VHH binders against Methanogenesis regulatory histidine kinase FilI (filI). Designs and how they scored, part 17

Target 1, 167 residues: Methanogenesis regulatory histidine kinase FilI (filI), of Methanothrix harundinacea (e5kk10r474to640)
Amino acid sequence: RDRLLSASAAASYSLLVNYDIDQIIIDVLQLLGEAVEADRAYIFENQTVDGEVLMSQRYEWTKGEVEPQINNPVLQSLPYHPDSSTFYEIISRGRPYVGLVKDLPESERAYLAPQGIVSILIVPIFVEDRLWGFIGFDDCHRERFWSNGEISVLQVAAGSIGGAFIR
Below, E stands for the ipSAE of ESMFold2; O stands for the ipSAE of OpenDDE; V2 stands for 0.75 times the mean of E and O plus 0.25 times the DockQ between their complexes.

## First folded at step 12 (VHH; framework vhh_sonelokimab_d1)

Design g2 (from f3 with Y108F; at its last look DockQ between E and O 0.49; V2 from the best seeds 0.00; counts 0 for: pae O 8.6 > 2)
Fold by OpenDDE, look of step 12:
Structure g2 (fold): chain B 167 residues (1-167), chain A 121 residues (1-121)
Amino acid sequence: as target 1 above (167 residues)
Amino acid sequence: DVQLVESGGGLVQPGGSLRLSCAASGFTFSRYAVGWFRQAPGKEREFIGAISTSGGSTYYAVSEKGRFTISRDNSKNTLYLQMNSLRPEDTAVYYCAASRYWTDYYEFDYWGQGTLVTVSS
């Protein structure tokens, strides 16, 4: 927990002082991903196309031998509805999306299970009052649960990330 | 109608044990993660722990893993909380809750009315 707090603080600082936002985001993902011992850390951005909200993976960090998904076309322009409607409902309210994949609704499980995800933690990213996207952490090996404290720290980090995108 | 009904509360002496039950009805119990909370007088409600849909995973927010044990019986639509080595500070109203998701942070969908546990000499 102390490691995560330190990582989050460092990430926030980096986002404030550096100009290469793309590289900094990747560095932040790595920093946070390692701190929480995730297999993957990623950021999705929302876009509205023809009235439909779509999510696209923009950034990714993977742990060592884990296969990156950054080039996976399936993770581009994905609609939230109908398969991830519950997910959208949760994060749009500023809440984290946390759980074991096996315990999620079937529609969401169908999307996540093929990716080998066992445990997932997603924190929404807001820019001002708009849901900009989200930051996610996957564990592909073990069932885990994140404490309120851990989630809170990552929420702060997500806030910092959102702030960086408006500069 | 969805119901969660806690039972088993009461007065117990310090060092004693108590087993709480939560009977669920009105929804598919086995599809929900379920957990226990408690609220002491003048304090905020706090998470105790939860158990996954299948019962294969448990999570405890407090370091009382050896003192409190959560289990479930899906065939009986019942959630249990075994409390050992009880202390006066454990005095609280204990609530069971059900959620579609597994976490101590996520908003639970359903709540019981609570059962009072009083630990006192």
Scores: ipSAE 0.012, ipTM 0.342, lowest interface PAE 8.6, mean pLDDT 88
Fold by ESMFold2, look of step 12:
Structure g2 (fold): chain B 167 residues (1-167), chain A 121 residues (1-121)
Amino acid sequence: as target 1 above (167 residues)
Amino acid sequence: DVQLVESGGGLVQPGGSLRLSCAASGFTFSRYAVGWFRQAPGKEREFIGAISTSGGSTYYAVSEKGRFTISRDNSKNTLYLQMNSLRPEDTAVYYCAASRYWTDYYEFDYWGQGTLVTVSS
């Protein structure tokens, strides 16, 4: 946890002082992903098209030999399906989405299992009190437990990322 | 209805061992992560650790050099805590709890009434 607190502080500072947001976001994902020992860290952005909220993966960091998903077309313009899944309800209320993929509903497993994800944590990103998107972390090897302390620090980091997108 | 019932608490001498059990009923035990908490007199409740739905992985928040082991038997709807090399500081009421999530971020969904463990000579 001390490594995560240090990484979160460094990430927040980098986001405040740099204006090349695309590169700094990737560096931040690496910093946070390494600190929590994740296999992937990524950011999705929301867009509204004809009254429907869609999510698209915009940034990704992967550790070592883990298969990247940044070029996976299934993860672009993907609807939330809020009438058949609670994912949007959870994150739009500011709550983390967390669990073992094998324990998730089939509709969600269908997108997560092909990516090789065993354990997932999603933390929402708000910009000016609106759900802009989310940051996610995958463990592709272990049934990794996500502690309250880790999630709380990552929620602060998500706020810093949201602040950078305002600028 | 939903029940979690701890058993196996009692008086143990320092250095001794004790195994706690938690019998679950009224819900689908195998769909929940389950874990142990304790509350020492005058202290806040403390998360000890948890075991995943299948029993495939465990998490320990309290580091006692491997003195505590959490296990489960889904065929018997039972969660266990094996405690070895007990010390007076382990004196507490021990609670079992169940959660829909593999995390301690959310409040656990179901709780037992607790069983007292006293480590004293």
Scores: ipSAE 0.646, ipTM 0.815, lowest interface PAE 0.9, mean pLDDT 89
ESMFold2 (binder alone), look of step 12: mean pLDDT 82; pTM 0.842

Design g3 (at its last look DockQ between E and O 0.63; V2 from the best seeds 0.00; counts 0 for: pae E 5.8 > 2)
Fold by ESMFold2, look of step 12:
Structure g3 (fold): chain B 167 residues (1-167), chain A 122 residues (1-122)
Amino acid sequence: as target 1 above (167 residues)
Amino acid sequence: DVQLVESGGGLVQPGGSLRLSCAASGFTFSRYAVGWFRQAPGKEREFIGAISTSGGSTYYAVSEKGRFTISRDNSKNTLYLQMNSLRPEDTAVYYCAASRYYWTDYYEYDYWGQGTLVTVSS
């Protein structure tokens, strides 16, 4: 846990002192992804189109041989499907979304399983009290239990990312 | 309608063993991750461990250090906790709990049992 706390602190400092957000975000995703031993780390941004909230993947880091998803068109302008999925309700309340893909509703499995995801953790990113998007972490190899300690530290990191988008 | 009922608690000597059961009804047990918690007198409720919907993955809190084993039998709608090498500090009310979508200790579980008392004393 010292390693994750140290990584979160380093990520927060980098976001505070640097202004080229695209250059910095990839480095932050790598730092956090390596610290939690994830296979992918990524950021989605929300857009509102005709009153519907859509999500699009904007940034990604992958470990070694894991298939990147950054160019997957299914992950652009993707609706949350709030009638059949609780995902938006959970993260819009500021709560992490966490679990095993095999245990998730079909609507969510349809997008996650083809990416090779076994375990997932999503932490919301707020900018000026609005749900701007989220940061996510995938484990593509094991049925991983995401602990309260890991989630709490990553929630702090998500706040730092949100602060950087204000600047 | 939804019910989780713990059983198997009681008095045991230090170094002894107990096996707790949690019988589930009123919901589709196999679609829920399930776990064990305990609460000692005057303490906060403490997470012991959890097991995935299929039973293929288990997680244990560091404090248990290999003394406890969680298992489930989805055909009997039952969760188990095998406790070995019991110590006086294991004295607590033990609760089972179920979570529909997520396998984590981060959130309050959806359904909870009423608890079974385990007392470890000479």
Scores: ipSAE 0.123, ipTM 0.507, lowest interface PAE 5.8, mean pLDDT 83
Fold by OpenDDE, look of step 12:
Structure g3 (fold): chain B 167 residues (1-167), chain A 122 residues (1-122)
Amino acid sequence: as target 1 above (167 residues)
Amino acid sequence: DVQLVESGGGLVQPGGSLRLSCAASGFTFSRYAVGWFRQAPGKEREFIGAISTSGGSTYYAVSEKGRFTISRDNSKNTLYLQMNSLRPEDTAVYYCAASRYYWTDYYEYDYWGQGTLVTVSS
């Protein structure tokens, strides 16, 4: 937990003082990903097109030889509804999305299972009280519980990321 | 109707043991992570521990490790809390909770019981 706190603090500081936002975001994903021992860390951005909210992966960090998903076209302009409606409802209210993939609703499991994800943690990113997107952490090996303490630290990091995008 | 009903609470002496049960109905129990919380008078509700859907994984609050054990029987739709070496400060209303997602000390569980009172006193 101390490692995660330190990582989050470092990430927040980097986001405040640096202007190369794209590189800093990748560095932050690595920093946080390693701190929580995730296999993948990523950021999705929301866009509204013709009245529909879509999510697109914009950034990704992967550990070791884990296959990146940054170039996966399925993760671009992906609608929340209807398959990820529950997910959207949760994060739109500012709540984290946490669970084992095998225990998630069928529609969400169908999307996540092919990616080899065992445990997932999603934290929403807000910009001026609007859901901008989310930051995610995947574990492809272990079943996990996530403490409120861990989630709180990552929520702070998510807030810092949101702040960086309006600079 | 979804129900979580705690039982097994009561008066116990310091150093004693108690086993609480939580009977679930109205939903598919085996698809939910479940956990125990407690709330003493005038204090905030606190997390005790949780168990995965299959029962293969457990998570405990640091303060409760070693004294409390959580288990489940999906065939009986029941969650258990074995409490040993009880102390007066363990006096509280104990709650079981269920969630489709794996919360630990996070309070965003989908379903909650009404609670059962445990009093530890000489």
Scores: ipSAE 0.411, ipTM 0.727, lowest interface PAE 1.6, mean pLDDT 91
ESMFold2 (binder alone), look of step 12: mean pLDDT 83; pTM 0.852

Design g4 (from f3 with T53Y; at its last look DockQ between E and O 0.36; V2 from the best seeds 0.00; counts 0 for: pae O 5.2 > 2)
Fold by OpenDDE, look of step 12:
Structure g4 (fold): chain B 167 residues (1-167), chain A 121 residues (1-121)
Amino acid sequence: as target 1 above (167 residues)
Amino acid sequence: DVQLVESGGGLVQPGGSLRLSCAASGFTFSRYAVGWFRQAPGKEREFIGAISYSGGSTYYAVSEKGRFTISRDNSKNTLYLQMNSLRPEDTAVYYCAASRYWTDYYEYDYWGQGTLVTVSS
């Protein structure tokens, strides 16, 4: 936990003082991803098109030889509804989405299981009072339980990321 | 209306066992992770353990591992807490809680009224 606290603090500081937001975001994903020992860390951005909310992966960090998904067209302009409605409901309320993929609702499991994800943690990113997107962490090897302490630290980091996008 | 109703509490001697139940209604039970908490007089509420949506995974506080077992029956909308080898320090009001996700101390969506467990000789 101390490692994660330090990583989060460093990430927040970087987001405040640096000007190249794209590079800093990737660095932050790596820093946080390594701190929580994730296989993948990523950021999705929300877009509203014709009244429908879509999510698109914008940033990604992967551990070691894990295959990147940054260029996967399936992860672009993906609608929340109806398959990820529960997910959207949770994060739109400012709450984290946490669990083991095998225990998630069928509709969400169908999307995540083919990616080899075992454990997932999603934290929403807000810009002011609006849901901007989310930051995610995947573990493809271990069944893990994320503590409230870990989640709280990452929520602070997510807040810092949101703040960086309005500068 | 959403309801979580704990039952099974009471007076038990040290070394004894007790099984608590939590009956859920007013929401889709199988779509929620559920867990147990307790609060002794003058102390903070503490996490005991939680179980995932399907019941396939459980997590326990380190201090409670081995003595307490959590299970659920989604067909009955019921959560259980089996407590063995009870000690006087286990005396507390025990609460069940439900959430769209599961963790040890984060805010849960729904809470029961609690049931009192007293361990005394």
Scores: ipSAE 0.022, ipTM 0.437, lowest interface PAE 5.2, mean pLDDT 89
Fold by ESMFold2, look of step 12:
Structure g4 (fold): chain B 167 residues (1-167), chain A 121 residues (1-121)
Amino acid sequence: as target 1 above (167 residues)
Amino acid sequence: DVQLVESGGGLVQPGGSLRLSCAASGFTFSRYAVGWFRQAPGKEREFIGAISYSGGSTYYAVSEKGRFTISRDNSKNTLYLQMNSLRPEDTAVYYCAASRYWTDYYEYDYWGQGTLVTVSS
């Protein structure tokens, strides 16, 4: 959409020129979430603890009526479960993750279904060739089709977000 | 073996209609999103649209607004394309394809051999 391209450009500029990263990231999530008409947009950050990669939700934007998840302790220090889920394998190789929650493996459904998610898009964020984390978008109402055009624009935005964390 | 077989192509006059079918076998059809593509002579293959696993959601490329309808019948392992108000520019080989994902971002996993649709007077 024209709206998504405009939002991505505005987000990239804001990330380049501002140094208050926490507030800028929240504003970027709102811009992108509104442009794709998502119910929730968020960023998870990875940490490595004793050789295991864990993910934690750090930022969130929600569309009005949608239940926030930013204070959900289950979404902090959450393992990827790479032996029972392909999620880490997919995103660590730079591939977006797309799914309808009802069709996902149980290990992934267990964390997504309680959040009310119907369809999900995850785009990895890389910093210095390492999987720093990811940006995600939830549709809590529809079996939403995620088009190649939308995903490609969001991949560019994820790169801009990764660049801001280097700074 | 996995197979997708298109049928229903042929010659039609401008303004006419055709219904294409795609018969699937060798995989669990209801676990796949399925879609239609076409390739006109000398052009790149073009995405037409897709329908979700259960048939509850459809997505159409913007270029074909309102003239084409995609449907599926999981009990018959069949995907359909209803094409109305056909124009000479719709002349192409039409392919069905199946993907495990509800998106057009990934390459589709399985493809049919195609059926030719020719629109001319």
Scores: ipSAE 0.344, ipTM 0.687, lowest interface PAE 2.5, mean pLDDT 87
ESMFold2 (binder alone), look of step 12: mean pLDDT 83; pTM 0.850

Design g5 (from f3 with S99T; at its last look DockQ between E and O 0.91; V2 from the best seeds 0.73)
Fold by OpenDDE, look of step 12:
Structure g5 (fold): chain B 167 residues (1-167), chain A 121 residues (1-121)
Amino acid sequence: as target 1 above (167 residues)
Amino acid sequence: DVQLVESGGGLVQPGGSLRLSCAASGFTFSRYAVGWFRQAPGKEREFIGAISTSGGSTYYAVSEKGRFTISRDNSKNTLYLQMNSLRPEDTAVYYCAATRYWTDYYEYDYWGQGTLVTVSS
């Protein structure tokens, strides 16, 4: 817990003082990913195309043994609706999307299970009150319990990330 | 109607053991994570721990992993809390609760009425 708090603080600081946003984001993902012992950490960005909100993976960190998904075309320009409607509803309200994949709705499970994800935590990223995207953490091995404390720390980090994109 | 009913509370001496049960009805028990809370007089309710839907995973907020054990039997719609080496500071009303999420970020959806555990000489 203290490790995560320290990691989040360091991440936030890095985002404030550095200008190479792309590299810093990756470093932040690694820092946070390691702190929470995730297998993958990633950031998706939302885009609106023809009135439809799409999500695209922009950044990714993996633990090393896990196959990166950064080059997976399936994770580009993915619509939230209809398969991830519940997910979109939750994060649009500024709430974390969290749970065991096996317990998620069928439509969302169908998307996540093939990726080998056992536990997932998504924290929305807002930029000036607009849902910009989200940061995610996957555990592919454990039925991980995400505590309120952990989520709160990561929410702060997500806020810092959002702030960095305004600059 | 959704109902969670705790039982097994009572008076126990320090160092003693107690097993609490929580009987669930009115909802699909196996689709909910369930957990235990307690509230001592004059204190805030505190999270003890939870168990996943299948029972395959547990989480304890209090470093009482060796002293408290949470288990469940989905076939009986029952949640258990085994408490060993009880201490006076364990005196509290114990609550069972059910949630759709494997987290304590969100409030639990359903709550029992509680059962009193008193640890005293």
Scores: ipSAE 0.815, ipTM 0.900, lowest interface PAE 0.5, mean pLDDT 94
Fold by ESMFold2, look of step 12:
Structure g5 (fold): chain B 167 residues (1-167), chain A 121 residues (1-121)
Amino acid sequence: as target 1 above (167 residues)
Amino acid sequence: DVQLVESGGGLVQPGGSLRLSCAASGFTFSRYAVGWFRQAPGKEREFIGAISTSGGSTYYAVSEKGRFTISRDNSKNTLYLQMNSLRPEDTAVYYCAATRYWTDYYEYDYWGQGTLVTVSS
């Protein structure tokens, strides 16, 4: 879509020319979330604690009356379980994680279904070839199809976000 | 063995209709999204559309949106493609494919061998 491509370009430009990452990320999530017509857009950041990599939700945008998850304590310091996780296997290799929540493994459904998510797209964010975190998009109403074209544009945007966190 | 077998191809006149079937075996069909692709001579394989695991949602490539209808019957392990108002440009080998994901980003996991559709007078 012209709208998504335009939104991704605007987001990338804003990230390149501004140094206040926290403020700009909120605007970027809204821009991208609206362009793909998602119900939520969010960013998780990884951290290493005692040799274990944990993920925590740091930023969120929601559309309208959709229940925010930014204050959900279950989504803080959450382990990846890298030896057995399908999610980790996919995103650590740089691939998007995508699908209908009802079709995902039970361990992942347990976190996603209570949030009201019907369809999900996760795009990994790499910084200096390390999995820094990811950006995610939820559809809480529809079995939304995520096309290769949309995913490719969002992968470029994720790269721009990773670049901004280096700076 | 996983198997996807297309049928229903053949020769049809312009403006005609044709219904393709894809019979699935060797895997739990109802846990897979399924879709149709086609490849005309000398062209790249192109995505036509897909239907979700339960049949609750369909997605069509923009170019074929109004003339083609995808459906599935999970009790018969069968995927269908109804093609109406056929044109010579629809001449191609038609393939069914299955995937665990509701997307066309990943290479699909299982593929049929194809059925030829020829539209000519």
Scores: ipSAE 0.530, ipTM 0.772, lowest interface PAE 1.5, mean pLDDT 88
ESMFold2 (binder alone), look of step 12: mean pLDDT 83; pTM 0.846

## First folded at step 13 (VHH; framework vhh_sonelokimab_d1)

Design h1 (from e3 with Y101E; at its last look DockQ between E and O 0.58; V2 from the best seeds 0.00; counts 0 for: pae E 6.4 > 2)
Fold by OpenDDE, look of step 13:
Structure h1 (fold): chain B 167 residues (1-167), chain A 121 residues (1-121)
Amino acid sequence: as target 1 above (167 residues)
Amino acid sequence: DVQLVESGGGLVQPGGSLRLSCAASGFTFSRYAVGWFRQAPGKEREFIGAISTSGGSTYYAVSEKGRFTISRDNSKNTLYLQMNSLRPEDTAVYYCAASREWTDYYDYDYWGQGTLVTVSS
């Protein structure tokens, strides 16, 4: 937990002082990903197109042996509805989306299981009280149970990330 | 209307056992992870453990120390908490809760009213 706290603090600081946001985001993903021992860390951005909210993966960090998904076209302009409506409902309320992929609704599992994800943690990113997107952490090996403490730290980090995107 | 109703609480002697039940209604129970919390007088609510939607996975707080077992019966919309080797410090109001999330994050979607467990000689 101390590692995660330190990582989060470092991430927040980096986001404040650096100008190359794109590179800093990747560095932050790595820092947080390693701190929580995730296999993948990523950021999705929401966009509204023709009245529909779509999510697109914008940033990704992967552990050395894990195949990246940054080039997966399915993860671009992906609608929340109807398949990920529950997911959208949860994160829109500012709540974390936490689960074992095997226990998720079939519609959500259909997207996550092919990626080899076993455990997933999503933390929403808000910008000026608007859901901007989310930061995610995947474990492709273990069934995990993320604690409130861990989630809280990552929520703070997510807040910092959101703050960086309004600059 | 969504409802979680705990039962089985009462007075028990130290070293005794108790089984709590939580009956759920008004929502699709099998789609939610469910768990147990407790709150002792003058203390914060604390997480005891949770069980996944299918019942295939459980997680317990460290303080559980292997004394508590959580199970569920989705056909009966019921959550259970088996408590063994009870101690006076286990005295608390016990709450069941349901969430779409698999976590001890305290913002669960639904909460019961609680059932009092008193462990005393």
Scores: ipSAE 0.664, ipTM 0.837, lowest interface PAE 0.7, mean pLDDT 93
Fold by ESMFold2, look of step 13:
Structure h1 (fold): chain B 167 residues (1-167), chain A 121 residues (1-121)
Amino acid sequence: as target 1 above (167 residues)
Amino acid sequence: DVQLVESGGGLVQPGGSLRLSCAASGFTFSRYAVGWFRQAPGKEREFIGAISTSGGSTYYAVSEKGRFTISRDNSKNTLYLQMNSLRPEDTAVYYCAASREWTDYYDYDYWGQGTLVTVSS
């Protein structure tokens, strides 16, 4: 059975019918993270300060004894640095950011490798055509291939999460 | 200039084999994941499989398991596709492609011009 498709459908329904966003988001991250067998799943929210977009981690799920990053101050009010990194350009245009950390540019590796991340998938979350933030998944152990089928299902889930934040 | 050049296509009988090559130039080949796609006449482009930067990991579309083998030689800047037990349904233009990302989600960063494989008696 396709655990990810079932998990995404359940997550989308739960987000539509419930208004306790913080608890539901935590449960959704666990459901999706377990379905894709990730080590960490998380949500970052953007805010704009003096014309600069900053990202901050708001929610996290971790598998077992994987080190949590939710209290890592480096991941709060973090600039995208669009003149030295392509990350913002990629996700702001709706494209997932995906790859093996060892193959990424050094500017991006500097933030990802210390977290123990081997493979990463980031899916943008849009609210009213604005990049509200993103949902991310880490594999801290494997050189993980992220397939089109997985990414497409997670894009639907990201849309449901964005819809919940409108409420 | 970035180039990816496929070769090795041609006419082959059902049950036969072909080995395709893709020669890369104009970029650091070892920093890219590379893969194979195909497009049959009148059909959408289809992902076949990919191999990681070092060649340590491979991924194949479910329909291609067991018949096709992807390999790379970073010292020669070359990607290979070994195709065995070919069937008429494998008739297509075969493309190699390179990406900084390890995925089959979207169009890769660089693409070859394609080589035609025809499987017919």
Scores: ipSAE 0.061, ipTM 0.474, lowest interface PAE 6.4, mean pLDDT 84
ESMFold2 (binder alone), look of step 13: mean pLDDT 82; pTM 0.836

Design h2 (from e3 with Y101L; at its last look DockQ between E and O 0.85; V2 from the best seeds 0.00; counts 0 for: pae E 5.7 > 2)
Fold by OpenDDE, look of step 13:
Structure h2 (fold): chain B 167 residues (1-167), chain A 121 residues (1-121)
Amino acid sequence: as target 1 above (167 residues)
Amino acid sequence: DVQLVESGGGLVQPGGSLRLSCAASGFTFSRYAVGWFRQAPGKEREFIGAISTSGGSTYYAVSEKGRFTISRDNSKNTLYLQMNSLRPEDTAVYYCAASRLWTDYYDYDYWGQGTLVTVSS
């Protein structure tokens, strides 16, 4: 836990002092991803197109031999509704989305299972009180139980990320 | 209306065992992870453990120390907490809760009213 706290602090600092967010986001993802021992860490951005909210993967870090999903077209302009409506409902309220993929709604499993994800943790990113997107962490090997303590730390990091995007 | 109703609480001697039940209604029980919390007088509510939607996975707080077992019967919309080797410090109001999330995150979707467990000689 100390590692995660340190990582989060370092990430937050980096986001404050660097103006080019694109240059630092991947490093932040790596830092946080490693700290929580995730296989992938990523950021999705929300966009509203024709009244529909879509999510697109913008950044990704992967551990070692894990296959990246950054080039997966399915993860671009992906609508929340109807397949990920529960997911959207949860994160739009500022709550984390945490689960075992096998226990998620079928519609969500359809997207996550092909990616080899076993456990997922999503933390929403807000910018000026609007849902900007989210940061995610995947475990592709084991069933995990994410603690509130861990989640809280990552929520702080997510806040820092949101703050960086507003600049 | 969503309802979680705990039962099985009562007075038990140290070293004794107790089995709590939580009956759920008003929502699709099998789609939620469910868990147990407790709150002792003057203390914060603490997480005991949870069980996944299918019952295939469980997680316990470190303080559980293997004395507690959580199970569920989705056909009966019921959650169980088997408590063994009870101690006076286990005295608390025990709450069942349901969440779409697999975590000990305090913001569970639904909560019961609690059942009192008193461990005393």
Scores: ipSAE 0.707, ipTM 0.854, lowest interface PAE 0.7, mean pLDDT 93
Fold by ESMFold2, look of step 13:
Order: sequence, then structure tokens, then C-alpha cells
Structure h2 (fold): chain B 167 residues (1-167), chain A 121 residues (1-121)
Amino acid sequence: as target 1 above (167 residues)
Amino acid sequence: DVQLVESGGGLVQPGGSLRLSCAASGFTFSRYAVGWFRQAPGKEREFIGAISTSGGSTYYAVSEKGRFTISRDNSKNTLYLQMNSLRPEDTAVYYCAASRLWTDYYDYDYWGQGTLVTVSS
């Protein structure tokens, strides 16, 4: 956890002192992804179109051999389906979404399993009291337990990212 | 109505063993991860371990490795905790809990009333 705490501190500092958020986001995802030993780290941004909230993948880091998803068109302008989505129910309340893909509802598995994800952790990003998007981490190899310590540190990182987008 | 009911607690001598059960009703047990927590008098509740929805994966707190075993039987809606090599510091009220998510994050959806385990000579 020392590595995770150190990575979170470095990410927060980088986001605070840099004005080109796009230039540093991939480096931040790499720092955090390596610290938690994930296979992918990514950020989705929400947009509202005619009252409907859609999510789109904007940034990604992958561990060497893992198939990237940044160019996957299924992950662009994807609706949350708020009336039927356990995912939306959880993250819209500010809670982390975490678990084994095989244990998740079919509506979420349909998007996660084709990406090769075995274990997932997602933390929401709020900006000015709205769900701006989320940061997520995939393990594509292991049925992994994501600890409260890992989740807490990543919640701090999500806050720093949200703060940077206010600027 | 949702219920989680622990049983199997009691008085045991140091070095002994106990098996706790947690019977679930009022919800679809097989769609929840389940775990065990305990709380000694005057102390904060602590996480013991959890088992995934299907029972295929388990996680144990570092302090309890090798002595405790968590299992579940989804056909009987029951969660189990086998405790071996018990010590006086294991004296606590033991709680089962259920969550839609497999984690030690403390916001579990449902909680039992607890069963007392006393380890004393």
C-alpha cells in the first residue's frame, strides 16, 4: 500500500501543478495502474444530450500485452440505462463499483466480458455535485479482491481529477 | 423481510474450535457476496473475510489467515465460518453480512444480529 499511497500523492501533485490536463492524464493512469497492478486504467467522461446521460471512454493506460479498448466504438456515447442498471445505481450515489465480472448482472457483463475483464473496480468522479464520469481499473487475469485500502486511495485520486477539471 | 441469523456461538476453551452458521432469508442469497465481521466489547467492528457470490473466491483478513475458513451453500442459503485454534482475543460478537459487491468496503446491505463467541479458560 505504500506504493499506492506514493502513486496517489504523485498523481495529485501532477494534477495540481499542470495546466494541460490531457498531457498528464495518461501518466496519472499509468502511475495508479502500476501501483495497484491492474491491466487497464481508464477514464470515462459523461455528456448530457437532450436530458440523457451518456458515457464515453476518453483516456486509457494498458499494461503491455493487454488489448486496449480506447478505440472500441461500443464504449462511446453509451447510455447508463438508469432504471435497470446496478452500475448507475451504485456510482451515482458516490459508491465504488467492484467485483468479479462473472458475478455481475448480465446488463453489465455484456459490456465487460468482451473486453476480457475478470475483476473490475470503478470509482465515480464528481464535479460540482454532478457525476462527471468515472475512473476504472481492470484485472484481465485474476479473480481479484479489491481492498478497502485500495478503494480509499483511488477515491482520493478521483477527487483530484475532478478538482483539475474545475480549473 | 430480509433476515440473516447467526448461530453456533458459545463458550469454548483456548485452542478449541467452533463452526458458525448464518441462515439467510427474504432475498436472493445467491446474488450476494457474504462475509463475516466481529466486534469485541469496546472495540471497533473488524472484517474477518468474505466469499464471492458463487463461492469460487474467498478473501481473509491477514490477522486470521490459516485459522478460519469461510464457505457457503447457496442451495441452503447458508454461510459458514469454521474457526480453529481459538484464542481469548477471538472473544467477540460475530456478525454475518451480505453485499451486492465482493469487497471489505464497510457498506454491506444486510446484517445479522450476531452470535457471541467466548474463548476462556
Scores: ipSAE 0.152, ipTM 0.533, lowest interface PAE 5.7, mean pLDDT 83
ESMFold2 (binder alone), look of step 13: mean pLDDT 83; pTM 0.846

